VHH binders against q9rw55. Designs and how they scored, part 13

Target 1, 281 residues: q9rw55
Amino acid sequence: PQVEQLARQKMWNLAERFVAGESIESAIQAVQALERDGIAGNLDLLGEFIDSPAKCTEFADDVIKLIEAAHAAGIKPYVSIKLSSVGQGKDENGEDLGLTNARRIIAKAKEYGGFICLDMEDHTRVDVTLEQFRTLVGEFGAEHVGTVLQSYLYRSLGDRASLDDLRPNIRMVKGAYLEPATVAYPDKADVDQNYRRLVFQHLKAGNYTNVATHDERIIDDVKRFVLAHGIGKDAFEFQMLYGIRRDLQKQLAAEGYRVRVYLPYGRDWYAYFSRRIAETP
Below, E stands for the ipSAE of ESMFold2; O stands for the ipSAE of OpenDDE; V2 stands for 0.75 times the mean of E and O plus 0.25 times the DockQ between their complexes.

## First folded at step 2 (VHH)

Design i05 (framework vhh_7w1s_2; at its last look DockQ between E and O 0.01; V2 from the best seeds 0.00; counts 0 for: pae O 16.4 > 2, grease 24.3 > 24.2, SAP .696 > .668, placed apart)
Fold by ESMFold2, look of step 2:
Structure i05 (fold): chain B 281 residues (1-281), chain A 116 residues (1-116)
Amino acid sequence: as target 1 above (281 residues)
Amino acid sequence: QLQLVESGGGLVQAGGSMRLSCAASGFTFSYAMGWHRQAPGKQRELVAKISGGSTAYDDSVKGRFTISRDNTKNTVYLQMNSLKVEDTAVYYCAAKLYRGSWFDYWGQGTQVTVSS
């Protein structure tokens, strides 16, 4: 018990740089600190062991409380969710609890002019997530819901093009799941080059593009691309992780670029980080 | 649905004046309203914004342009005086709902052409 408490304290000393505490209040304070530097937030309530329909709905209710609290604090409600955490998957009647919960969350965000980003998970969920994304954009508009494409997946360039009719707001990431070479590029150089292709194609299509990376070479490439193509700073944003390269975050904001920072928070930070460390020693 | 509709653009001689209007509908709140412009081959840039009683202007238009708001008509105006050929652009009305957000709601734009 005392050993567990010491381990938890040691883990928090490592995690506190990258997690905005356990509460809505600490998350709001972290966003307010970012906003003093001209940087926006992307809030992510950490969840672990969401393994029943009731817990999925409780998690969705907690996301709605976060949206309400952000609005009350004068902060744009901008929240990422994983559809698996709110119940993605058809029941015996063909109804998908995740879609039901996502509708409630996005409706609340839309009420306040906010935005919900539907995180992409492992490759087996891409089809259903993109189908549900299309449904939700149709119901709420692209101003209030976006999704993610992962440059390490071979399919992502085709997926990007297939969504152009929606004029979608998409976050471009490299990918963080262990994927087999049958579906994903094994080599970093290929992942990085495909990342550039995704970003540039999305920008050239006239769609709002979230450039989520800390790679300064890619950031510089994006700066050159937008200048060469007459693309304004209001057509894209750079996105980074809380606690990583705060100097670069501030520098980009001072140069007039839009910068948004991903802020995970919640009581499940210890379980989440413990599991991450066990999987990636 | 949030909507911004610009009007008042057109052709004007250098040295002349023009007033742009932006009718806003569906907004229950906003932190700021603004006018942006995009000249051919250039990035879209903020030229004027109004928030509460405060206004701010790009240096290139300061003293020549005036932004104002009529809350009874839910309308924002840009009075443009002493127009120069360099002011030629598509002008966009925009809205920013939160202080820590950006101008994310846009009109379709109105062309302003200043001839010499």
Scores: ipSAE 0.559, ipTM 0.776, lowest interface PAE 1.6, mean pLDDT 90
Fold by OpenDDE, look of step 2:
Structure i05 (fold): chain B 281 residues (1-281), chain A 116 residues (1-116)
Amino acid sequence: as target 1 above (281 residues)
Amino acid sequence: QLQLVESGGGLVQAGGSMRLSCAASGFTFSYAMGWHRQAPGKQRELVAKISGGSTAYDDSVKGRFTISRDNTKNTVYLQMNSLKVEDTAVYYCAAKLYRGSWFDYWGQGTQVTVSS
């Protein structure tokens, strides 16, 4: 146990750059630090090992506490959640538990003018996530709940188009899961092209767009695109991970773009960190 | 909405000249503009491309066709000289909006017919 603790401590020394601590207080402090540089925060409570309905509900309660704490600290609540972590796919009392808990979370956020992003997970959850997203937008408004599309999926352009009636706030990412070639582009070049298409089509449609990437080539393409089409800097934002390309984050903010940093926090940081290290080329 | 509209096509005798125009609307910037053509029973092929000040041509039209752009009018041109019967095709204007893509936007096409 002592060896394990020491190992975790050493790993934490490395991971602290990418994780905003283990507590709500540390997460809030990290957001406040970013705001001093003109950068907004997106809080993500880490909970990768949730597998029971009771734990899902408890997790949702913890997210609500986070929202309360953010508001108390004078920060507009902005939180990302995975619906699986709050009970998606679990039936309780004739309702999907994920949807039930998402309502609770979004309702609390809305009370303080906040925003909840429903993170997209693997391809098997895309349909149910989008369906629940549509329901929640209808209930709370597009200004209080958004979702994520992944460019590595063949379906994503179609998914984006199908959501236009909602005028949705959507975060565009390349993809975070290992997907089969039957549903996702195996070639990085295709993923990158599809990413640009997703971003550009969403911007052109007049929808708020979150450009979540560290790819400078894509960022530059977006800058040129919005300039060419007369799209204002207030119509979208760049999003980046906590601790990654901090120089670029500050630069974009200084250039007048909206920048938001994704801040994972919580005791379950080890799994997150390990995964991120593995994904880093 | 982003649109490309071709004009200037029609019937011309072999050895003659024709100038195609493509007016772009809905955007003021493109990484590259190009002309493509598709003859009956054949695949669509790139004829000429312009990016910044750089031009490229298919070997079959080199020395005969010239692509140019007027940024003030947001228009791209294809000057076709010494036309041949084999140049008969529907000509399409296309725009590439970013560096990492192929042509993303297309016009409806204009028919060019070269008679013997």
Scores: ipSAE 0.000, ipTM 0.204, lowest interface PAE 16.4, mean pLDDT 90
ESMFold2 (binder alone), look of step 2: mean pLDDT 83; pTM 0.845

Design i06 (framework vhh_7w1s_2; at its last look DockQ between E and O 0.03; V2 from the best seeds 0.00; counts 0 for: pae O 5.5 > 2, unsure alone 64.5 < 65, placed apart)
Fold by OpenDDE, look of step 2:
Structure i06 (fold): chain B 281 residues (1-281), chain A 116 residues (1-116)
Amino acid sequence: as target 1 above (281 residues)
Amino acid sequence: QLQLVESGGGLVQAGGSMRLSCAASGFTFDYAMGWHRQAPGKQRELVAKISGGSTAYDDSVKGRFTISRDNTKNTVYLQMNSLKVEDTAVYYCAAKLYRGSWYDYWGQGTQVTVSS
């Protein structure tokens, strides 16, 4: 146990750059620090070991506490959640538990003018996530709930188009899960190109777009695109991970672009950090 | 950098017709759009709105005014027929867009004067 503790401590010394601490307080402080630099925050409570309905509900409660704490600290609540973490796929009282808990979370956020992003997970959850997203947008409004599309999936352009009636706030990412070639582009070049398509189509449609990437080439392409099409800087934002390319974050903010940083926090940071290291060697 | 630019206003005799145009830039033109007007000493009021293919009109202009849109030109129109002196106002084009929040965007307005 002592060895494990020491290992965790050493790992934390490395991980603290990428994780906004273990507590709500530390997360809030991290957001406040970003805001001093003109950068907004996106809080993500880490929950890697949620495997029961009761734990899902407890997790949702913790997210609600986070929302309340953000509001109390004078921060507009902005939180990302994975629906699986709050019970998606679990039936409780004739309703999907994820949907039930998402309603609770979004309702609380809405009360404070906040925003909840429903993170997209693996391809097997895309349909149910988008369906639940549509339901929740109908109930709470597109200004209070958004979702994520992943450019490495063949379906994503179609998914974007199918959601256009909602005028949705969508975060565009390349993709974080290992997907088979039957559903996802195996070639990075294709993923990058599809990413551009998603972003540009969503921007042209007039929908608020979150450009979540650290790829400077794509960032530059977006800058040129919006300039060429007369799209204002208020029509979208760049999103980046906490601790990654801090220089670029500040630069974009200084250039007048909206920048939002994804801030994972919580006790379960080790799994997150380990996964991130593996993804970005 | 999102802009709405009205055109087509001016002086017209009562009973006449006029067509207003609103050109939008910075977004595709499938959002809800509307025309508002403000007469001297009065509050701004909704005249007509269009969302997709659905239209709505103020009772005072029903049967006389028609709102339409051309998505290929990113333009919304207000065809005004059988104009009355009471229709004299500054007419504003408006769009409601989501930009992290819902915002109302307005044009600069165009003067419509109906003489007796």
Scores: ipSAE 0.040, ipTM 0.360, lowest interface PAE 5.5, mean pLDDT 90
Fold by ESMFold2, look of step 2:
Structure i06 (fold): chain B 281 residues (1-281), chain A 116 residues (1-116)
Amino acid sequence: as target 1 above (281 residues)
Amino acid sequence: QLQLVESGGGLVQAGGSMRLSCAASGFTFDYAMGWHRQAPGKQRELVAKISGGSTAYDDSVKGRFTISRDNTKNTVYLQMNSLKVEDTAVYYCAAKLYRGSWYDYWGQGTQVTVSS
C-alpha cells in the first residue's frame, strides 16, 4: 500500500498538467479558468475497470452528476463518453444497457441545452456506435449529441457521407488505437491527408465540424480553406488537449476562432496513467 | 424546444428607424442574447449584445442602435435609428445559454432593407 501511495504521488506530479484532478469541483474550476480566456471545455470523467451492468449504470449516474454540476456552475454541459463505459452491447434479451444509459445522459444534457459527444473507440465498435448515434440523433436532435470519426480508418470517408442526412456534429480525430493495416492507414502522411479530406468534406456539406488536432499545418490549412470557401467561424471549432499548447489555444481564441479543450478528471486517473506507463517501457 | 423568432423587418428609407423583436420560447432570458447581421456576400457579424447588466455594440452602429430585453415577455429588441444603406442585411437573433459558450441558438432571420 505504501509503494502504491508513493507511486500515485509521483504519477500525479507527472499527470497534474494534463488531468484536472479527481473531483467534479476541480474539473469545474479548470473549465472556469479556460473560459476566462474565451475557451470552452469538453469534460471527460475517467473510468477504469467498468465491468458489470451495475458499474456501467453507476458511471452513467456520475456523468449525470457532472452535467448537473456544470449547469449549476453556469457552464454549458459538454461531455464526452465512451459507450463501452456505460454498457454498450446487447444482453440475452436483445437490450443494450449502453444505449439505455446514453439516453439518460443525453436527456439530462438536453434539459440544460448541453451536448454529449460519443467517443469512437477501436474499429470493432464503429458499426454499433454509428448505429446508436443515428438512433440517438433521431431521439434528441443533432444539437445535443455528436460523435467522432477517425481519419486513420479507411472507412471513415464513407461513414461521414452516410451520416449527412442527420446534419451531424462530428469531431474529426486521427485515431488513438493501434489498428491493423487491413482497416487503417499505416503511414502518418496518409492519415494526415485523410484527416484533411474528412474535415473539408464535412465543412463543405454544411455540418458543424470539430477540428481536433495540435498539428499547426492542418490548422493553417483549415483557416485557408474556410476563408476560400466563405465558411464562417461559427461553423467549426478547434479542439485540443488540456495542458498541451496552451499558447496555441489562447492564440486561436484571440484570433476569434472557437476553441474547446478536452479536460479529463476523476479518481481513476491513476489507473489510467499506470496502464499508460506500463504499456510504454 | 429552444426557438427564436425575429420580426419587425422590412423596407425603410435611409435616415429612418425600425425596431426588431426576437421572441424566445422554450427558455428564459437568464442568458446572453445578441443581434447579428449578414449582408450579401459577407460573414455574419455581431451588431449588439446584452448579457447580465451589460450591453455592447459594434462600432458601426454605436449611438444609433439600442438593444433591450423584456424578461416578462421573453423578448429582446433592437431599436435601429439613423439607418444607412450599409445596414441592409438579414438580421438574426441569437442566444447562448451560458456566458462562457457561443451563440448556438439562432432565429431564421428578418430582412432589413435600407433604400437611398
Scores: ipSAE 0.376, ipTM 0.711, lowest interface PAE 3.0, mean pLDDT 89
ESMFold2 (binder alone), look of step 2: mean pLDDT 82; pTM 0.838

Design i07 (framework vhh_5j56_2; at its last look DockQ between E and O 0.67; V2 from the best seeds 0.00; counts 0 for: pae E 16.3 > 2)
Fold by OpenDDE, look of step 2:
Structure i07 (fold): chain B 281 residues (1-281), chain A 123 residues (1-123)
Amino acid sequence: as target 1 above (281 residues)
Amino acid sequence: QVQLVESGGGLVQPGGSLRLSCVASGFTFSDYSSYAIGWFRQAPGKEREGLSSISSSYGGSTSYSDSVKGRFTISRDNAKNTVYLQMNSLKPEDTAVYYCAAKLYRGSWYDYWGQGTQVTVSS
């Protein structure tokens, strides 16, 4: 713990590039700064591993506070949450706590015309997350809640197709978890190819698509694809991480594409930052 | 330099058994808090197939594909820096080149691959 504290102090100067501060205020300011450049924000409250139902509910309350603060600041609320953080898998009062808390969060967002993205976690949570997503879309509408698919999973193409009846807003990512060989493509080339498949099929289906990647080759492929198929720039958006390829973010925005930046914030930034470093040694 | 070397392949009759070894060099399993070692195979004209994985998580979480579940067993020897694949009840359709791969970080792909070892199941 002491080492971590020292590390946190020393590494903050490096981490501040990738984390929108520790407070709601700093997060809001970061979004406002992005908006000046024609870039939208996606706020992610960083949290520690939460194993207590009470803490899960508290976390959900904090997310709701974030939504309120965004609205108060004149920002359309756009927040990503991991359902595990708000109690997925915990049974309270005969219902999954994650679902209960997600419902509260989305209801608040909807009140202000906002949007909640249910982040996808490891493969063991895919089924329950998609099920809960379906439930929540039914309750609140696809315009207020979305989810994420990961291209490195063999199942993801099928998952995408299975959700078409919902006309869902889906964020496409390559994947960030240590998945076993039995459920995920082992080669980058296959992951990238499957990523293109997911994006293109979702676009062709007429669904709002979030192309969450920094891969310029894929970005260019998407540009060509939408042009070839007469898909408007308002039918999808590019999403990127805070502090990564800022030049590309601005460029895409200047070209008329919708761009949204994922902004993690909170006191638990060290774990997030450490993971990011580990992913790109 | 990270290297993976497979061994233990060969010719075996249907119903027979083989034990494959994957020796890692250039790193030790204990050097990484997060890693996965996986076994794959590729038969001529077919796509590469993931068979089994062992992860550093949860004391060595294992996974098996449906095609090999109940017949194959993955294990690890940290002292030897080796991962094994015990293959029992082998079938002709198990004929393929078997590969070991390592994922040393959280991410979307395996970073390192072995050269592969041929397994042939034939009467």
Scores: ipSAE 0.090, ipTM 0.623, lowest interface PAE 2.1, mean pLDDT 91
Fold by ESMFold2, look of step 2:
Structure i07 (fold): chain B 281 residues (1-281), chain A 123 residues (1-123)
Amino acid sequence: as target 1 above (281 residues)
Amino acid sequence: QVQLVESGGGLVQPGGSLRLSCVASGFTFSDYSSYAIGWFRQAPGKEREGLSSISSSYGGSTSYSDSVKGRFTISRDNAKNTVYLQMNSLKPEDTAVYYCAAKLYRGSWYDYWGQGTQVTVSS
């Protein structure tokens, strides 16, 4: 137990640059520091071991507390959630706890002019997540709920187009889940090309676009694209990870681009961080 | 240093069977909690086609493309650090170079590729 505590403390010394601590208070302080530099926050409560209805509802309650605390601190709430963490899946009566909890969370955020991003998870959840996203946009409006598309999935271009009637706010990511070759591109070059396609098509459709990447070549391509097409800086934002390329984050903000930084926090950071770097070469 | 080596290719008549092997080194299946091993094929002048995969993230879940579902079976032998593709009811259209590839947690795509093994289905 004391060896495990020492290992946890040593891991925290390494991780603290990339994780906004364990508490709401530390997460809010991290966002406030970013906002002093003209950078917005994207708060993400870590919940790696949520596997019962009671824990799902407890997690949703904690997200609502985060939203309330952010508002009280003068921060416009912007929170990402995974629908699996709040209970996605039909029960024996055909009711979906995740959808119920998502409604509670989005309603709270809407009260404060905030925004909830529904993270995309593994490929087996894409259909239900997009269906629920469509339902929640209908209930709350696209200014209060968004979702994510992953460029490594073959389906993502079609999914993007199918959502245009919603005028959706979408975060474009490459993807971080292990996916079978039957659903995801095997080559990095194809993933990167599809990423550009997703971003450019979404911008041209007139939809708010979140460019979530640290890839400077793609960032430069987006800058050239928006200039060439007369797309204003209020139509998109760059999104990056807490603690990675803070120089680039500040540089983009100083150039007048919208920049948002992903801030994971919570008691489960040790399991999260350990797993993220478990394959360190 | 992750390496993959395919074997088991060759010439076979239509309706026949082959079993391909993919031996991994520098990567031990039992030591990784997040990986996928996939089988792909490519005929000259055609795009590479994904056939089947096996993943640790889904409890060792397998998947198959429609073109091979019901005819090909992917399996894994942890003791030999080897993934297999059992190919039954082979057709001339299955003629290609077959590759195994690995996707590890840090990548969003297959970064590690074998050199390929030729499968030819012909009378």
Scores: ipSAE 0.000, ipTM 0.178, lowest interface PAE 16.3, mean pLDDT 85
ESMFold2 (binder alone), look of step 2: mean pLDDT 83; pTM 0.855

## First folded at step 4 (VHH)

Design s01 (framework vhh_7w1s_2)
Fold by ESMFold2-Fast, scan of step 4:
Structure s01 (fold): chain B 281 residues (1-281), chain A 116 residues (1-116)
Amino acid sequence: as target 1 above (281 residues)
Amino acid sequence: QLQLVESGGGLVQAGGSMRLSCAASGFTFSYAMGWHRQAPGKQRELVAKISGGSTAYDDSVKGRFTISRDNTKNTVYLQMNSLKVEDTAVYYCAAKLYRGSWYEYWGQGTQVTVSS
């Protein structure tokens, strides 16, 4: 209806600073703009209410289209996916659908020298996601698939150490889901300290580390750590969200650090933002 | 499956010459290939690159080093002439597949030590 369309248009004026548009074309243009500043992209196709096997496979097909479009535009395909959106936990002829669809996506990215990050979700999916990550690294190589560890979880330090045999590329985040105190640190100070432990241990192990935070204290501590330990700027990168602290993104890139920006895009942005606003007050 | 293997390197006297080789396997397309070096306690730096029909060099090696490629052998070379003590470093072969990307495929490195 007209009222809903007008609300969507007004909401877009707020969202356009944080979302790279609704189409593959707009997302690619956003990556190209970042690359002119020496900043790389990590593309995330927004998806809501992906609740059937058919929709999961359709979403995977759309991710493959994104990978092909990025390659055609002269951009290295670097894409994040949530395994739940491609069918993790759904049985398709005796195989996990998410694993089947992830293989298709990673195989396509690998053809173009690209990379897929398996986004971590809530704590109930950590075990299955890390198991599937190990399988996929064995099939495609750590240079083509990575995953995420969340510092708010007590388990994450042990998980990180358990993966060292893979020499894995890991994106370190604090965590964004509501989690019970039985599995996650309730205090911010503990989350932040555990974040430093994850990053420092992963760097010391010689593993490619993605430092995904806007927290300047942590960024400064990472800068000092790598300098003190002789770790080169090609062994890690800083990652930030599109539209957040663009000043800091440009500053780090100008200082010679690798910087990558997480770029959400897609038609489902309105549903996402509308739900967030309704839940907050 | 993408692999870069360096060979050559070793000890050479100042004023001498040395040629490094980098054999590439597992890929048909690369936008650019280059030679980087890292001296003890210093950051890694790009010294020479080849992209399509074009070459480029860092000012510190311009006129002394030459990068070339044999597409039939999938091999990139770095010919180093008039070597100086300050050229002492581990030399790395690297490839990037896309115009706007950084170098993501690296060889293991080969030591070059210039004495005297």
Scores: ipSAE 0.000, ipTM 0.167, lowest interface PAE 13.4, mean pLDDT 85

Design s02 (framework vhh_7w1s_2)
Fold by ESMFold2-Fast, scan of step 4:
Structure s02 (fold): chain B 281 residues (1-281), chain A 116 residues (1-116)
Amino acid sequence: as target 1 above (281 residues)
Amino acid sequence: QLQLVESGGGLVQAGGSMRLSCAASGFTFSYAMGWHRQAPGKQRELVAAISGGSTAYDDSVKGRFTISRDNTKNTVYLQMNSLKVEDTAVYYCAAKLYRGSWYYYWGQGTQVTVSS
């Protein structure tokens, strides 16, 4: 324990750049600092993955506390959740626990004019997540619930088109190239090309698009695309991770683009940071 | 924290069979998992992967290797049949987890040596 405590303390000196602290209070303060620079926040409560219905419900309760705290601080709640963390795939009295808990979270956010992004996970969860997304949009409206599509998946282009009837708010992310060739592009160049296809098609369809990337080539291509097609700056936003390319975040905001930063926080930051450092392209 | 512990491996004769196991701890098994290998003087390559009901294989092992999983034990297996000398490599278990972005976790690797 002593050695782990010292390692955790030393690690925080490196991690504080990428994590908005351990508490709701510190996360709220970090969002307020970003808003002073004209940058919006997207709050993500960090948690260890434990396969327990009770812990999933406790996690959902903590997300609701975050939403209430954001509102109390004068911040419009914008929160990302993983359905697996709130019980997706677990039966509770004949219903999917993740869907039940997501409804509670979204209902609370909606009371305050907020928004919940349903983070996409591994490809085994895409079907159920998109089904639940459709259900939740039907119940709460596309202005309060969004989801994520991953350009590394072959299926994502078709999934995007299939959702156009909802006029959905979608966060576009790349994914990694080292994947099963049956479901994902093995070549990074194909992932990047498909990312552009997803973003451009979604924008052209008139759907609110979150361009989540630090890749300046793609950002520049998006800027040119919207200018060429007469798409207003109110139809999309750029999203980046907390502590990454702060210079680019500020530059885009100064140019009049909407910018939102994904802010992870919580006591489980050590695990998040360690995994982040272990990440491979 | 997620940890991957490999078992199996060792020496086997050409034409024989071997099964590798990879146990994951720290998370429930809801992500993509696979086996990579690195032969002497070559780069690490994907051999087989499993995610949900889908599997993928490198052309060099199709029909000979089978990947499977036990979700209750958070364990993935690689059954290797009709082994060739060219299959000699260090085999690595890998897990891919999504948490707002993709994270890879790697096992330490296990040596498979196929003798002629």
Scores: ipSAE 0.000, ipTM 0.145, lowest interface PAE 16.1, mean pLDDT 83

